VHH binders against Proteasome assembly chaperone 3 (psmG3). Designs and how they scored, part 20

Target 1, 145 residues: Proteasome assembly chaperone 3 (psmG3), of Dictyostelium discoideum (Social amoeba) (q55g88)
Amino acid sequence: MNSLLIDSSNPSYDAMNNDNLKNSIEKNHPVKSKVLSKKINNVDTDIAISSFADAIFITISQNQKFNTWIRASKSDGILLDEPSYQIDTLLGNNQDVLFSIYARQLIENIGETSNKSLMLSISITDKSKDTFKQILSTIFENKVW
Short names: E, the ipSAE of ESMFold2; O, the ipSAE of OpenDDE; V2, 0.75 times the mean of E and O plus 0.25 times the DockQ between their complexes.

## First folded at step 17 (VHH; framework vhh_gefurulimab)

Design g1 (from m5 with T100V; at its last look DockQ between E and O 0.63; V2 from the best seeds 0.75)
Fold by ESMFold2, look of step 17:
Structure g1 (fold): chain B 145 residues (1-145), chain A 122 residues (1-122)
Amino acid sequence: as target 1 above (145 residues)
Amino acid sequence: EVQLVESGGGLVKPGGSLRLSCAASGFTFSNYDMAWFRQAPGKEREFVSYIYTGGTKTYADSVKGRFTISRDNAKNSLYLQMNSLRAEDTAVYYCATGWVYDYTEPDEYDYWGQGTLVTVSS
């Protein structure tokens, strides 16, 4: 079994050092990310935003139930003079238009400056227009692209 | 303070062309969708065109093929090229900004300009 180079006689010291090593490794990977937890219109809302080489991952969750998974991307080679975007629901029990509207806003913003795709995991309890606007404002104030 | 200022309105003969501009300030223009609406005397404000931050465009059926919306995110500016103008295009034209469920619904937009008058008359 692998052993630490430092003295392990202090159990608290070993746990502290192990935690620091994990954080250091995660910090050095080429991934930009933001994680936010806040109340929006009195609903607990968790948002995670991560940038990878070819994709932006965004998770929006207002409950602990299932999430709908949507992939979106800028279409290439179809119309050279006009942007075009594809939005596909990959998994979910209800594929209503609201989640596609979120995905549209996100991929349009991402696609303004890049060709990265979007992977969106979304579960929204409060479907009001005001919550929609506040969620988008929060994400765009915390962009990683 | 968010500010939208339209310009480029005027008098034009039927069949003519005008180009409207909307100068935006006080917000991150590239994060917001933009729209044109118009209001003829005594009528409700009606949807003309919408453009997403990434450049996807939509048009009311009455102007499709004649009007072209565009934006320049580097200049914080929105444009409307109006060709083949008709008397029924006479209206005050407004630019607006926001993220919306229904881009044709004026009540969903966050900010509005003061408008620019377009008059199409023989």
Scores: ipSAE 0.792, ipTM 0.907, lowest interface PAE 0.6, mean pLDDT 85
Fold by OpenDDE, look of step 17:
Structure g1 (fold): chain B 145 residues (1-145), chain A 122 residues (1-122)
Amino acid sequence: as target 1 above (145 residues)
Amino acid sequence: EVQLVESGGGLVKPGGSLRLSCAASGFTFSNYDMAWFRQAPGKEREFVSYIYTGGTKTYADSVKGRFTISRDNAKNSLYLQMNSLRAEDTAVYYCATGWVYDYTEPDEYDYWGQGTLVTVSS
């Protein structure tokens, strides 16, 4: 009765040197960011602008909320010579044309020098044209792209 | 001080071509959208063309296919190439700038040039 001692030699799982997975911590290139608080037409307005690898993030808030989120991107136009821009409301009120106008102005400017997309969060209480102009002015004076 | 100075206007025959220029100063040109308007004698100022900072263009129906708006940010300059000119294109042409909700509305623009006269006549 030869008891076949199955030598369960546990194959030494070569600990794949997890060190290489740790080093691929993508060097988080320091996000270039600007944060601004400005009173615009007597309304406190917070603006944050951040540059990531593939996107510009912009938040505009007059009530410390982030009610509407819009993504905008530059696409290769069907017509060889003119870029096309796509604007999509991801969250919030998609019926407010004003927010799309903000997104369009911003992505056009971003697209002039960069292929990065725009992620826009906007929550404003003052929807006046003057506020619009002042906000854009503030953002464009503080570009991170 | 913001300044917009139009040039290139003149007398041209029907079917002819003309190129208008607008020299901008006193602001970061590349941050602003630009537009052309025109005003014929005895008429209201009307929208001609608009160009975004990113280069997207729009035109009034009356000039589509004949006019081309363009910008050179390095030169702080806006242009309007006008081809196949018609008598009805006779007007003072104005350069304007601003961020607007409706680019067809003159009242939304912040700064205007003094204009340049284009006369299309036989």
Scores: ipSAE 0.885, ipTM 0.948, lowest interface PAE 0.5, mean pLDDT 91
ESMFold2 (binder alone), look of step 17: mean pLDDT 91; pTM 0.928
ESMFold2, look of step 18: ipSAE 0.761; ipTM 0.887
ESMFold2 (binder alone), look of step 18: mean pLDDT 91; pTM 0.929
OpenDDE, look of step 18: ipSAE 0.812; ipTM 0.919

Design g2 (from m5 with D102E; at its last look DockQ between E and O 0.71; V2 from the best seeds 0.67)
Fold by ESMFold2, look of step 17:
Structure g2 (fold): chain B 145 residues (1-145), chain A 122 residues (1-122)
Amino acid sequence: as target 1 above (145 residues)
Amino acid sequence: EVQLVESGGGLVKPGGSLRLSCAASGFTFSNYDMAWFRQAPGKEREFVSYIYTGGTKTYADSVKGRFTISRDNAKNSLYLQMNSLRAEDTAVYYCATGWTYEYTEPDEYDYWGQGTLVTVSS
C-alpha cells in the first residue's frame, strides 16, 4: 500500500528544481516536502522530509549501505494529559539504540502539534553527539509539520 | 544569544511549596528539550526533571510525586512546581536545554541558566 507514496516521488526531481519559484508563488502546500544535502562534520548527509495526511516520512542517510526503518506514533498515557509514544524498529539493526533516540526526538516534536505518525529511514556513519545535534537542528529548521 | 533566566527561588519551611520559572530567549524554544538540575553545597550538579518538546516528562526518584515539570512553548517558559519540600531539596536550581543521549548527564546540555537558590529550613 505504501508503494503509491514511492511511485509518486519518481518524476519529482524536475518539479523540485522549481521549488524556489513555487515557494515564491505558493504557500501552505497540500503535501509539503524538503530535500537537503549537506556535509555534517565532513560526512555527506542526505535528509528528506515529507508530510502526508497521517504521517511524516523522514529519511536520514550518510551512506546507502544499510537503512534501519522505524515507526513512531503518539498514544495516550496512563494519566490524562500525559502523552505516550511508541517506537518500533520495523527493519534493520536494533542493537544500536541511537536510531531510537533519533526517532524519540522526532516523534516528540511532531506530536507537540499533531497526531501524525513518523516513518523514519536512517543510516548514520558518524554517531557522535555533535552530528546528532546538527542533524536534529537541520530537520527542525526545515519542518513540514 | 541563548539566555535562560530562572526565578522563583527563596526561603521556605519544610512541607511548603515553591514554583520555579525559567524564561528562555535566543532560540526556538519549542524545538528543544528542557531540564531542571540542582546543586547543593559541596555536591555535584544532579538531575531533577526533564521534559521533551512533545510533553513526555521524567523525574529523579527523589522528587517523584512532589515535583511537577511543565512548559509553555507559546511563552518560551519552563516551570517546576515543587511541593512537600524537604531540607534535602535545598540547592541552587538550574534550567538547561539540549538534545541528549542521556538526559540525566549534565555534560550533555548546551546551555544553562545562572540558577535560583531554594532554601528549605525550619
Scores: ipSAE 0.692, ipTM 0.868, lowest interface PAE 1.1, mean pLDDT 85
Fold by OpenDDE, look of step 17:
Structure g2 (fold): chain B 145 residues (1-145), chain A 122 residues (1-122)
Amino acid sequence: as target 1 above (145 residues)
Amino acid sequence: EVQLVESGGGLVKPGGSLRLSCAASGFTFSNYDMAWFRQAPGKEREFVSYIYTGGTKTYADSVKGRFTISRDNAKNSLYLQMNSLRAEDTAVYYCATGWTYEYTEPDEYDYWGQGTLVTVSS
């Protein structure tokens, strides 16, 4: 009954797996980002815009919070040869149509030149139309896509 | 200074076609949505069509299937192709721009052209 002691000590297998894992650290291409603090209608408004490989991240905050998160994406329309846009509230208040309007405006603009999706965080205290216009203006003047 | 200049209006017979143009200047055209409105004599200004920066389009029910809005960002131009024109399409057509909550509401737009007259008459 020759017990084939499988010499499990072959150290070579572990070393090769670790080196391949280190090399697959995707060279995080430097994220293009812009950070802005602007007083809009007497409300301090922080805006951050970052470009990642597959997504644009935008944060809009007037209270140093991130209350609502929205994902938006562009899809190639199969039937009408027109692009379609999907807007999904991931976190926060999904009943506030205003935030979806922000997302729609942003993803449409992004979609004009990029296939990247949008991740939007928005937390605002001023929901006025004027604030909306100024925020979008600020973002589009500082876009990284 | 922001300028919107409409052109292409004129007299056309019912069932005819016309193409309107709006030349934009004084702002980054590609960053703004665009719209067409019209105002018939003695009537209020009404929404015709809207186009997002990404190219999504919307139309008033009265013009669906007959009118086509389009834009050329390289030329800073907005267009309205009008087919199967009717007498009720007679109006001054205006180009407008702005970020709006309700794109059908004229009061939400920040900038307007001077308009171009379209007359549909037999």
Scores: ipSAE 0.617, ipTM 0.834, lowest interface PAE 0.7, mean pLDDT 90
ESMFold2 (binder alone), look of step 17: mean pLDDT 89; pTM 0.912

Design g3 (from k2 with T100I; at its last look DockQ between E and O 0.74; V2 from the best seeds 0.77)
Fold by OpenDDE, look of step 17:
Structure g3 (fold): chain B 145 residues (1-145), chain A 122 residues (1-122)
Amino acid sequence: as target 1 above (145 residues)
Amino acid sequence: EVQLVESGGGLVKPGGSLRLSCAASGFTFSNYDMAWFRQAPGKEREFVSYIYTGGSKTYADSVKGRFTISRDNAKNSLYLQMNSLRAEDTAVYYCATGWIYDYTEPDEYDYWGQGTLVTVSS
């Protein structure tokens, strides 16, 4: 009765050196960012601008909220010589044309020098043209792209 | 001080071509959209063409297919190539800029040039 001692030699799971997975910590390239608080037409306005690898993030807030989110991107136009831009409201009120105008102005300028997309959060209480001008002026004076 | 100076106007025959230029100074040109307007004698100033900072273009229906707006940021210059000119294109042409909501509305533009006269006549 030869008891076949099945030598359960546990295959030494070569501990795949998980060290290589740790080092692919994508060197978080320091996000170039600017944060501004400005009183615009007597309304406190917070603006944050950040540059990521594939996108520019901009937040505009007059009430410490982020009510509307818009994505905008540059696309290769059908016509070889003219860029095309796509603007999509992701969250919030998509019927407010004003926010699309903000997005269009910003993505056009971003697209001039970069292929990065725009992620825009906008929550404003003052929808006046003057406020629009001051906000855009402020952002464009503080470009991170 | 912001300055916009138009040039290139003149007398041209119907069917002819003309290129207008607008030289900009006193601001970061690449940050601003630009537009052309025109005003015929005894008429209101009307929208002609608009160009975004990213190069997107818009035209009045009356000039579509005949006029081409362009910009050169390195030269701080705006251009209007006008082809197939008609008598009704006779006007003083103005370049304008600003932060614009509705590019068709002259009142939204913050800065204007002095204009250049284009006369289309036989």
Scores: ipSAE 0.889, ipTM 0.947, lowest interface PAE 0.4, mean pLDDT 91
Fold by ESMFold2, look of step 17:
Parts: structure tokens; C-alpha cells; sequence
Structure g3 (fold): chain B 145 residues (1-145), chain A 122 residues (1-122)
């Protein structure tokens, strides 16, 4: 589920496809990544944040069993002269209200300064509002955009 | 220390206009969505308008077309332009912020200003 999180400084993760991806990204956009592990309300929480040329990838995991995948992007509100955002659950369960709200908070902020899309992989067992607040504050303290 | 300070309230005649301001300090303003609420005497605080960090906006039905929310991240300031004011707009207006799940629910907001009074009377 975390297969996109490849540490470029460790050769043991190198593969033919990984080497090509790393070279392509470094030519056009330096990859900036942060990997965080912390307890939030006594639940081990892993967060990975990576910035690529056209996208921000964020993984939030409290459980490695099943992830929901959400894509979000800024669309042009040309006629209204106002930003518009698209949020689509690509894969996962029907708990999309909470996870869509995570995605909305993230893409709105990403879209303030860029047209990059968001790819969010999310697996959360503690769905309380307090955990929501702590996860978002953690991500925003560690922005790579 | 997080602080939100409203200003711009006052007495106006029906049909008039006011512009409210909210000066923010003690946090990274551009990371937080912002909202306006209002509270008439004897009533609960009610949602007026919300603006995301990315600029998307929403309004309560009673103020759509008359009120405009905006923000200036360089000045750490939130605004509410209030046009075509009516007697029922009389209230104390508050700005608020936090990490928000349901933007219409006042209990979800972590920080509030002290409020600015708007009185619409002939």
C-alpha cells in the first residue's frame, strides 16, 4: 500500500522501474518527501508526504489492511472566476464522507499556490474528530508544497 | 497565542452596507479555513459564511447574494462585505477558525473572536 514511498538514498530499494522513475523526477522536479510516525490518541499513525512535479502524494495509515484511494485536483472555474475542486474516490470502502473531507482540506491548500493534483491513500481506524484535527495539523506542519 | 479581533460593526439603516474585518495572529493564517457566525440576542450562534484556504466559499441561504466573504493571506485578515442590510441581520458577528469537519457547526471551531455588533435599524 506504501509502494510509492521509495527512499532514493537506499540502493536496496532500487529496481529497473524505480531507477527510471527517480531519474525522470529529478530531471524535471526535485522530489521532496517527509515520512512521519507518531502516536495520535494512542494509535500508531504513519504519514508520508511527497511532492512531485504534477502531484502531491499523501499516505495516512493507522492500519495496513485496506486503503481508500482518493484523487483531487483543482479545476478551472473560468465562468465564475472562482476555484473549483474535483474529489474522486478511486478505490476503497464507502466511508468517503470523512476521507473526502480530508482530501478537500488538502487540495484546497495545495491549490492555493499550485495546480498540482492530490493522490491520497488513507486507512484510519480512529475516526474521531480529534484524530482528524491532529492528523491535519501534523500534515500542515510538515508541508512539502 | 491565537487571537482573532473583529472590527467594522456599527449602526446602519436598512438597505445600507458595512464591511467587517477580522485580524488574525498567533497561527499560520494561510493553513486555516475561516468562517463568520452571528448571534442575535436570545438565539444560538448561526453560520453566515465560510472560506477555504484555496478560496472556495459558501454562504447561509439568508445572506446569499448580499454578503461576500474574502480573505487576504498576506495581511492575515478575513472580511465580510455586507450589502442590502435588513433588520434581521442585527447580531453580534464573530470570526472563527480551526480544523473543521462540519463548517456549519459552531462547536467544531477552536478559536473565536470577541465579536462586533451590527445593528440595522431605521
Amino acid sequence: as target 1 above (145 residues)
Amino acid sequence: EVQLVESGGGLVKPGGSLRLSCAASGFTFSNYDMAWFRQAPGKEREFVSYIYTGGSKTYADSVKGRFTISRDNAKNSLYLQMNSLRAEDTAVYYCATGWIYDYTEPDEYDYWGQGTLVTVSS
Scores: ipSAE 0.683, ipTM 0.868, lowest interface PAE 1.1, mean pLDDT 85
ESMFold2 (binder alone), look of step 17: mean pLDDT 90; pTM 0.917

Design g4 (at its last look DockQ between E and O 0.33; V2 from the best seeds 0.00; counts 0 for: pae O 10.5 > 2)
Fold by OpenDDE, look of step 17:
Structure g4 (fold): chain B 145 residues (1-145), chain A 123 residues (1-123)
Amino acid sequence: as target 1 above (145 residues)
Amino acid sequence: EVQLVESGGGLVKPGGSLRLSCAASGFTFSNYDMAWFRQAPGKEREFVSYIYTGGSKTYADSVKGRFTISRDNAKNSLYLQMNSLRAEDTAVYYCATGWTYTDYTEPDEYDYWGQGTLVTVSS
């Protein structure tokens, strides 16, 4: 029963891991961000768009909440000459197809010019098609990608 | 008011070419994906081509390799270059726009349509 006592006391292992973590602080490229407040169909709508190194972050809120979180990404494989995207609800109501539609439209647009993924937070009270169009139009007018 | 106005249709012989144009107004053209549809006499309206805001393109199998969709955002214009035209390409061609997330090939997903332009391919 040779209990291999892994001598955890070797201080050299901790120092090397900390230096590698410090060097991997990717120079935070200045985050390009736009923040908008717009009345859409008489509903105050807050939109924030930020560009990070590997992702576009978008928040849409009509109630100052962030109820649903969705991640979307472009797939590497173009099947049938059409772009393919993966959409995953991370938090919130995954049964509301509308939010997935938001994510899909956004990531499709992002994917045209960028390989960045999308992180979407969406919390809306007006689920009308017109509101949908206006929100997306607003976002597209304020692209950071 | 959103307006889409097609032009460039006409009579052409098989193997010929036509270029259709769609002039858009009443909305920020560059923010919207655009599509071409066509409707032959006695047939349902069918998908022809789609162009994304980023410039990516999709075609129906029936027109792939023969038709080219393009857009000029500065001119608020959509185009369809049609080469190697066939009799079966005879139809009224429509430009359309909308937010098509589920199936861009379905006419019902589009919100705005032009009046159409007639293309007749005949010997």
Scores: ipSAE 0.007, ipTM 0.274, lowest interface PAE 10.5, mean pLDDT 85
Fold by ESMFold2, look of step 17:
Structure g4 (fold): chain B 145 residues (1-145), chain A 123 residues (1-123)
Amino acid sequence: as target 1 above (145 residues)
Amino acid sequence: EVQLVESGGGLVKPGGSLRLSCAASGFTFSNYDMAWFRQAPGKEREFVSYIYTGGSKTYADSVKGRFTISRDNAKNSLYLQMNSLRAEDTAVYYCATGWTYTDYTEPDEYDYWGQGTLVTVSS
């Protein structure tokens, strides 16, 4: 490729460069996503899981109006084999310990095999133990990490 | 079928060491948190240590600094290294698996349990 003013004078060259760039982007930076709609203990539950280069985005919704947003990430541990994780509620009710428990379980699993952070959007109306376990099981059966 | 099988228990003198193992099968081990509990004669099961899938660990105050929990997800195995053993550590040790909903120290929060391995600390 020549360093020119604007590289638009050769249609064949422009078409070839566009195709090469598109192919390279698709090959090197895949985005995996899964979207699920499921009744869990008779509550409609929507789960979306998306993997990006630096983060996993997870949405869990049983309420379509209001979600809590939580960010979690792996931090450098002081000792080998002793990782630590940071969990921050960015928006919503920071007094709901259950949502932080969801985030902790998710970032621990993500961090076992990757350095990606978690962005969690969560709204749960059925806060029972059984729903908690079914939601986690569903997500782990459908990992994108 | 989910199976948890503890091993490595035995008789040891005070101040000695033992390494317990828990072999897991019948489930995706790397997706589940693991814990050790123990039960001394005449007492209820009590929490010893917990490890998340990502390797974060917690310990009962009575064993901090002496016991180390670890896991090897490739070998589907959980371990407990017990150092500086005391007579009060005499118990049947159990491994357990599950995702703790509110309190990892409560046995009711765990879905599956092993049969236990006996540790006796005696002169």
Scores: ipSAE 0.689, ipTM 0.867, lowest interface PAE 1.1, mean pLDDT 85
ESMFold2 (binder alone), look of step 17: mean pLDDT 89; pTM 0.905

Design g5 (from k2 with Y103W; at its last look DockQ between E and O 0.67; V2 from the best seeds 0.76)
Fold by ESMFold2, look of step 18:
Structure g5 (fold): chain B 145 residues (1-145), chain A 122 residues (1-122)
Amino acid sequence: as target 1 above (145 residues)
Amino acid sequence: EVQLVESGGGLVKPGGSLRLSCAASGFTFSNYDMAWFRQAPGKEREFVSYIYTGGSKTYADSVKGRFTISRDNAKNSLYLQMNSLRAEDTAVYYCATGWTYDWTEPDEYDYWGQGTLVTVSS
């Protein structure tokens, strides 16, 4: 098993009950996932989309050496009756503005029907507008939310 | 076939109000951002307002506080409420759809309606 998620807690009366509830919820909530590999404008493009209880994970890669990691979520704006979205680059040093634009489109679509956050891992070599539109179209044709 | 059809234009006095509608068909409306543009004779199309699928909105400075963009994804419809109209608001108003890098740039949008004329005059 090769996971960063490890259970190192020793059971106790209270800890055992809380851990059992968390594990039961995680195991009983199905994870819907889609994995796609295709050429977009003749560039190999890998897309993975996974839905978890509180988050949607999306990976988009045309360059497998370095990915930028972005978290996005719905938040309260200046007006309480209008949605606002927060986008934060967590890791990465590559062309942050374009990837934030991808993240914005994704979290707006996710936020239309849910309160789940987005975790986006992205690397793009073809920055054309046509590739941008084809990637978004592919994701929305295969969305899991 | 993607179609966008604007309606609700007409003649109004300065200070008046109009509500524009854009009926969309031929695509999954809830997956696409929407925008309003306008074009006066002899001028380029000018950005008016943009709305994301999740409801976030942006306006040109010239219309902020007077115009309100909204959408109803269940009815595949986009709206523009125009209040406190001025003579310089006279134009053909277009709805457009697409995912864009620069929402103010007309060349970024994939599909356009045919437009509805708004005339602000005494």
Scores: ipSAE 0.702, ipTM 0.874, lowest interface PAE 1.0, mean pLDDT 85
Fold by OpenDDE, look of step 17:
Structure g5 (fold): chain B 145 residues (1-145), chain A 122 residues (1-122)
Amino acid sequence: as target 1 above (145 residues)
Amino acid sequence: EVQLVESGGGLVKPGGSLRLSCAASGFTFSNYDMAWFRQAPGKEREFVSYIYTGGSKTYADSVKGRFTISRDNAKNSLYLQMNSLRAEDTAVYYCATGWTYDWTEPDEYDYWGQGTLVTVSS
């Protein structure tokens, strides 16, 4: 009855040098960002624009809040010649069409030169057309895409 | 100073084609949406077509399938290809720029060209 002592000395799992996992620290390409504070129609307006690997982040705030979050992306349209855009409210008031208008304007411009999506946070107290135009102007003059 | 200058208007027969151009200057063209409007004699100015900075397009029902709006950012130019022209297309055509809530509302646009006359007549 030869008890085959299975020498369980299974060879040392060579600790796969976790160094290669550490080196795949995605070189955090410095996020290109711009932060602006501007008085627009007598309302203090904070705008932050950041470029990440796969998305542009934009925050627009007139009350130091981030009430509504919208994601927008460019998709390959069914028709080969025209881009399609998807706009989704993730958080906040999805009934305010104005915020979707902001998102559409921004993602269109982003989509012209980039495939990055848009993540928009918007919280504004002044919903006037003039404020809308000034905000967009400010963003487009300071775009990081 | 912002300038929009339309060209390409003229006399054309029904069923004919015409291409309008709008040369833009004085602003970063690629950052702004563009539109075509028209005004027939004795009529109000009406929306024709809109193009976003990203190239998305919208048309009035009256011109869908016949007109094509396009832009060339490198040339700071807006175009309107008009095919299958009809007598009712006779108007002064204007290019306009601005970011709008409603692209059909002329009052939302910031700058306008002087217009170019298109006459469709047999």
Scores: ipSAE 0.883, ipTM 0.947, lowest interface PAE 0.5, mean pLDDT 91
ESMFold2, look of step 17: ipSAE 0.691; ipTM 0.869
ESMFold2 (binder alone), look of step 17: mean pLDDT 89; pTM 0.906
ESMFold2 (binder alone), look of step 18: mean pLDDT 89; pTM 0.907
OpenDDE, look of step 18: ipSAE 0.879; ipTM 0.944

## First folded at step 18 (VHH; framework vhh_gefurulimab)

Design j1 (from g1 with Y103W; at its last look DockQ between E and O 0.47; V2 from the best seeds 0.69)
Fold by ESMFold2, look of step 18:
Structure j1 (fold): chain B 145 residues (1-145), chain A 122 residues (1-122)
Amino acid sequence: as target 1 above (145 residues)
Amino acid sequence: EVQLVESGGGLVKPGGSLRLSCAASGFTFSNYDMAWFRQAPGKEREFVSYIYTGGTKTYADSVKGRFTISRDNAKNSLYLQMNSLRAEDTAVYYCATGWVYDWTEPDEYDYWGQGTLVTVSS
């Protein structure tokens, strides 16, 4: 008669629930990272690329004084069949359009295959077109997305 | 070896349509932005349209609303749908690839196709 009663305190049930929670956490939080140091056009350049569950974090630094922080993501708009991206400078000098150009290239590449956002920390002293192309080439050769 | 090969050019009457294609090989197409330029006889190469790897598009004012750029990253292909063609659209059309500060500046692009001729004439 007692076989009809449901008992959620059953140890086998509790152990199964704990395993499922651990698996869910492990599946939701893979972290892949690459750290690179190069001399690009004779300027020491440090690049770090990290993949989190909902975001890609990229740092680009040619000096250690101050980085500009930019967030980029896909936008939800009335034209969902056409891609749309939003780019916001969160901290630093937001009047330097070059850093937004970097962010655009990065979020467009990330957004081709995912809905992850970009968090970009960037400080560039060599603003030449050649350095721009070499930095992007380096990042795309070392994608973690 | 990087190659860009245009096709789809030809003779068309004013008001007509053409679809250009550019087949790409020798590089990771999905990492590079793509563009169309054109050059009429006796004129400098002129920006037509640009498309980012993620699909964002931009156009020269002279072609907005008439031309549509698109890409298929799985097929390594770039396209230009040209509608409502005018005599002024007569040119050799080139595809190009690169990451650029100014999409209107041809010297910023890394590789170019050989071109396909579009003639709009009665």
Scores: ipSAE 0.749, ipTM 0.894, lowest interface PAE 0.8, mean pLDDT 85
Fold by OpenDDE, look of step 18:
Structure j1 (fold): chain B 145 residues (1-145), chain A 122 residues (1-122)
Amino acid sequence: as target 1 above (145 residues)
Amino acid sequence: EVQLVESGGGLVKPGGSLRLSCAASGFTFSNYDMAWFRQAPGKEREFVSYIYTGGTKTYADSVKGRFTISRDNAKNSLYLQMNSLRAEDTAVYYCATGWVYDWTEPDEYDYWGQGTLVTVSS
């Protein structure tokens, strides 16, 4: 059982790092976006990736729906010189740990080079590890951060 | 071709230190999580440490406080600083990569190095 070190601190939704927004004078118009449709393990999978000033927005869908919405963010550790990550399910009653794992992988990668948060919409029918890997691979090959 | 090459193993006395390195090639290193495993003689391969792309670290209980995992994306390198080494740390240490659900599960990793031998002996 992957103990996702999820910082249990409830960052306020507004705690999108306003400080990072202030420092990012970059006017990104138009918003950098990639939209992909790919068959993954014989399942049609739609992926959209967009880079906003305050967040990376990612949608993953295998049924043309938005089911689960997750917010993830990087915070400076108070106690440790290591960054902490907060992952919160905003919408969707099905707290499938799998979706948190998606969010964690994505926000970690984002956080490596960016202070932007992650907004993730995910609706998948294939919950296999192989599909997980292929989806992440596809996203990371097409990252906009 | 994906390659992981471990180095830094050797003979050390109990209480000593070693630093292992893993040189990665053939893939975008910064996009993948990395891990260390070890296998002692006659034992199963066991999890040692895991590091996310963002730098979050996880350790086996047996090495917590003694070992430190780190990565340098600019050098495509993974490291394991091992301090306060014990006889029971004697093993072949392997570098592995992949996106995993359970970082303790070897079967979830896609690629492995050939390993480097660490011997802790008086």
Scores: ipSAE 0.774, ipTM 0.905, lowest interface PAE 0.6, mean pLDDT 90
ESMFold2 (binder alone), look of step 18: mean pLDDT 90; pTM 0.910

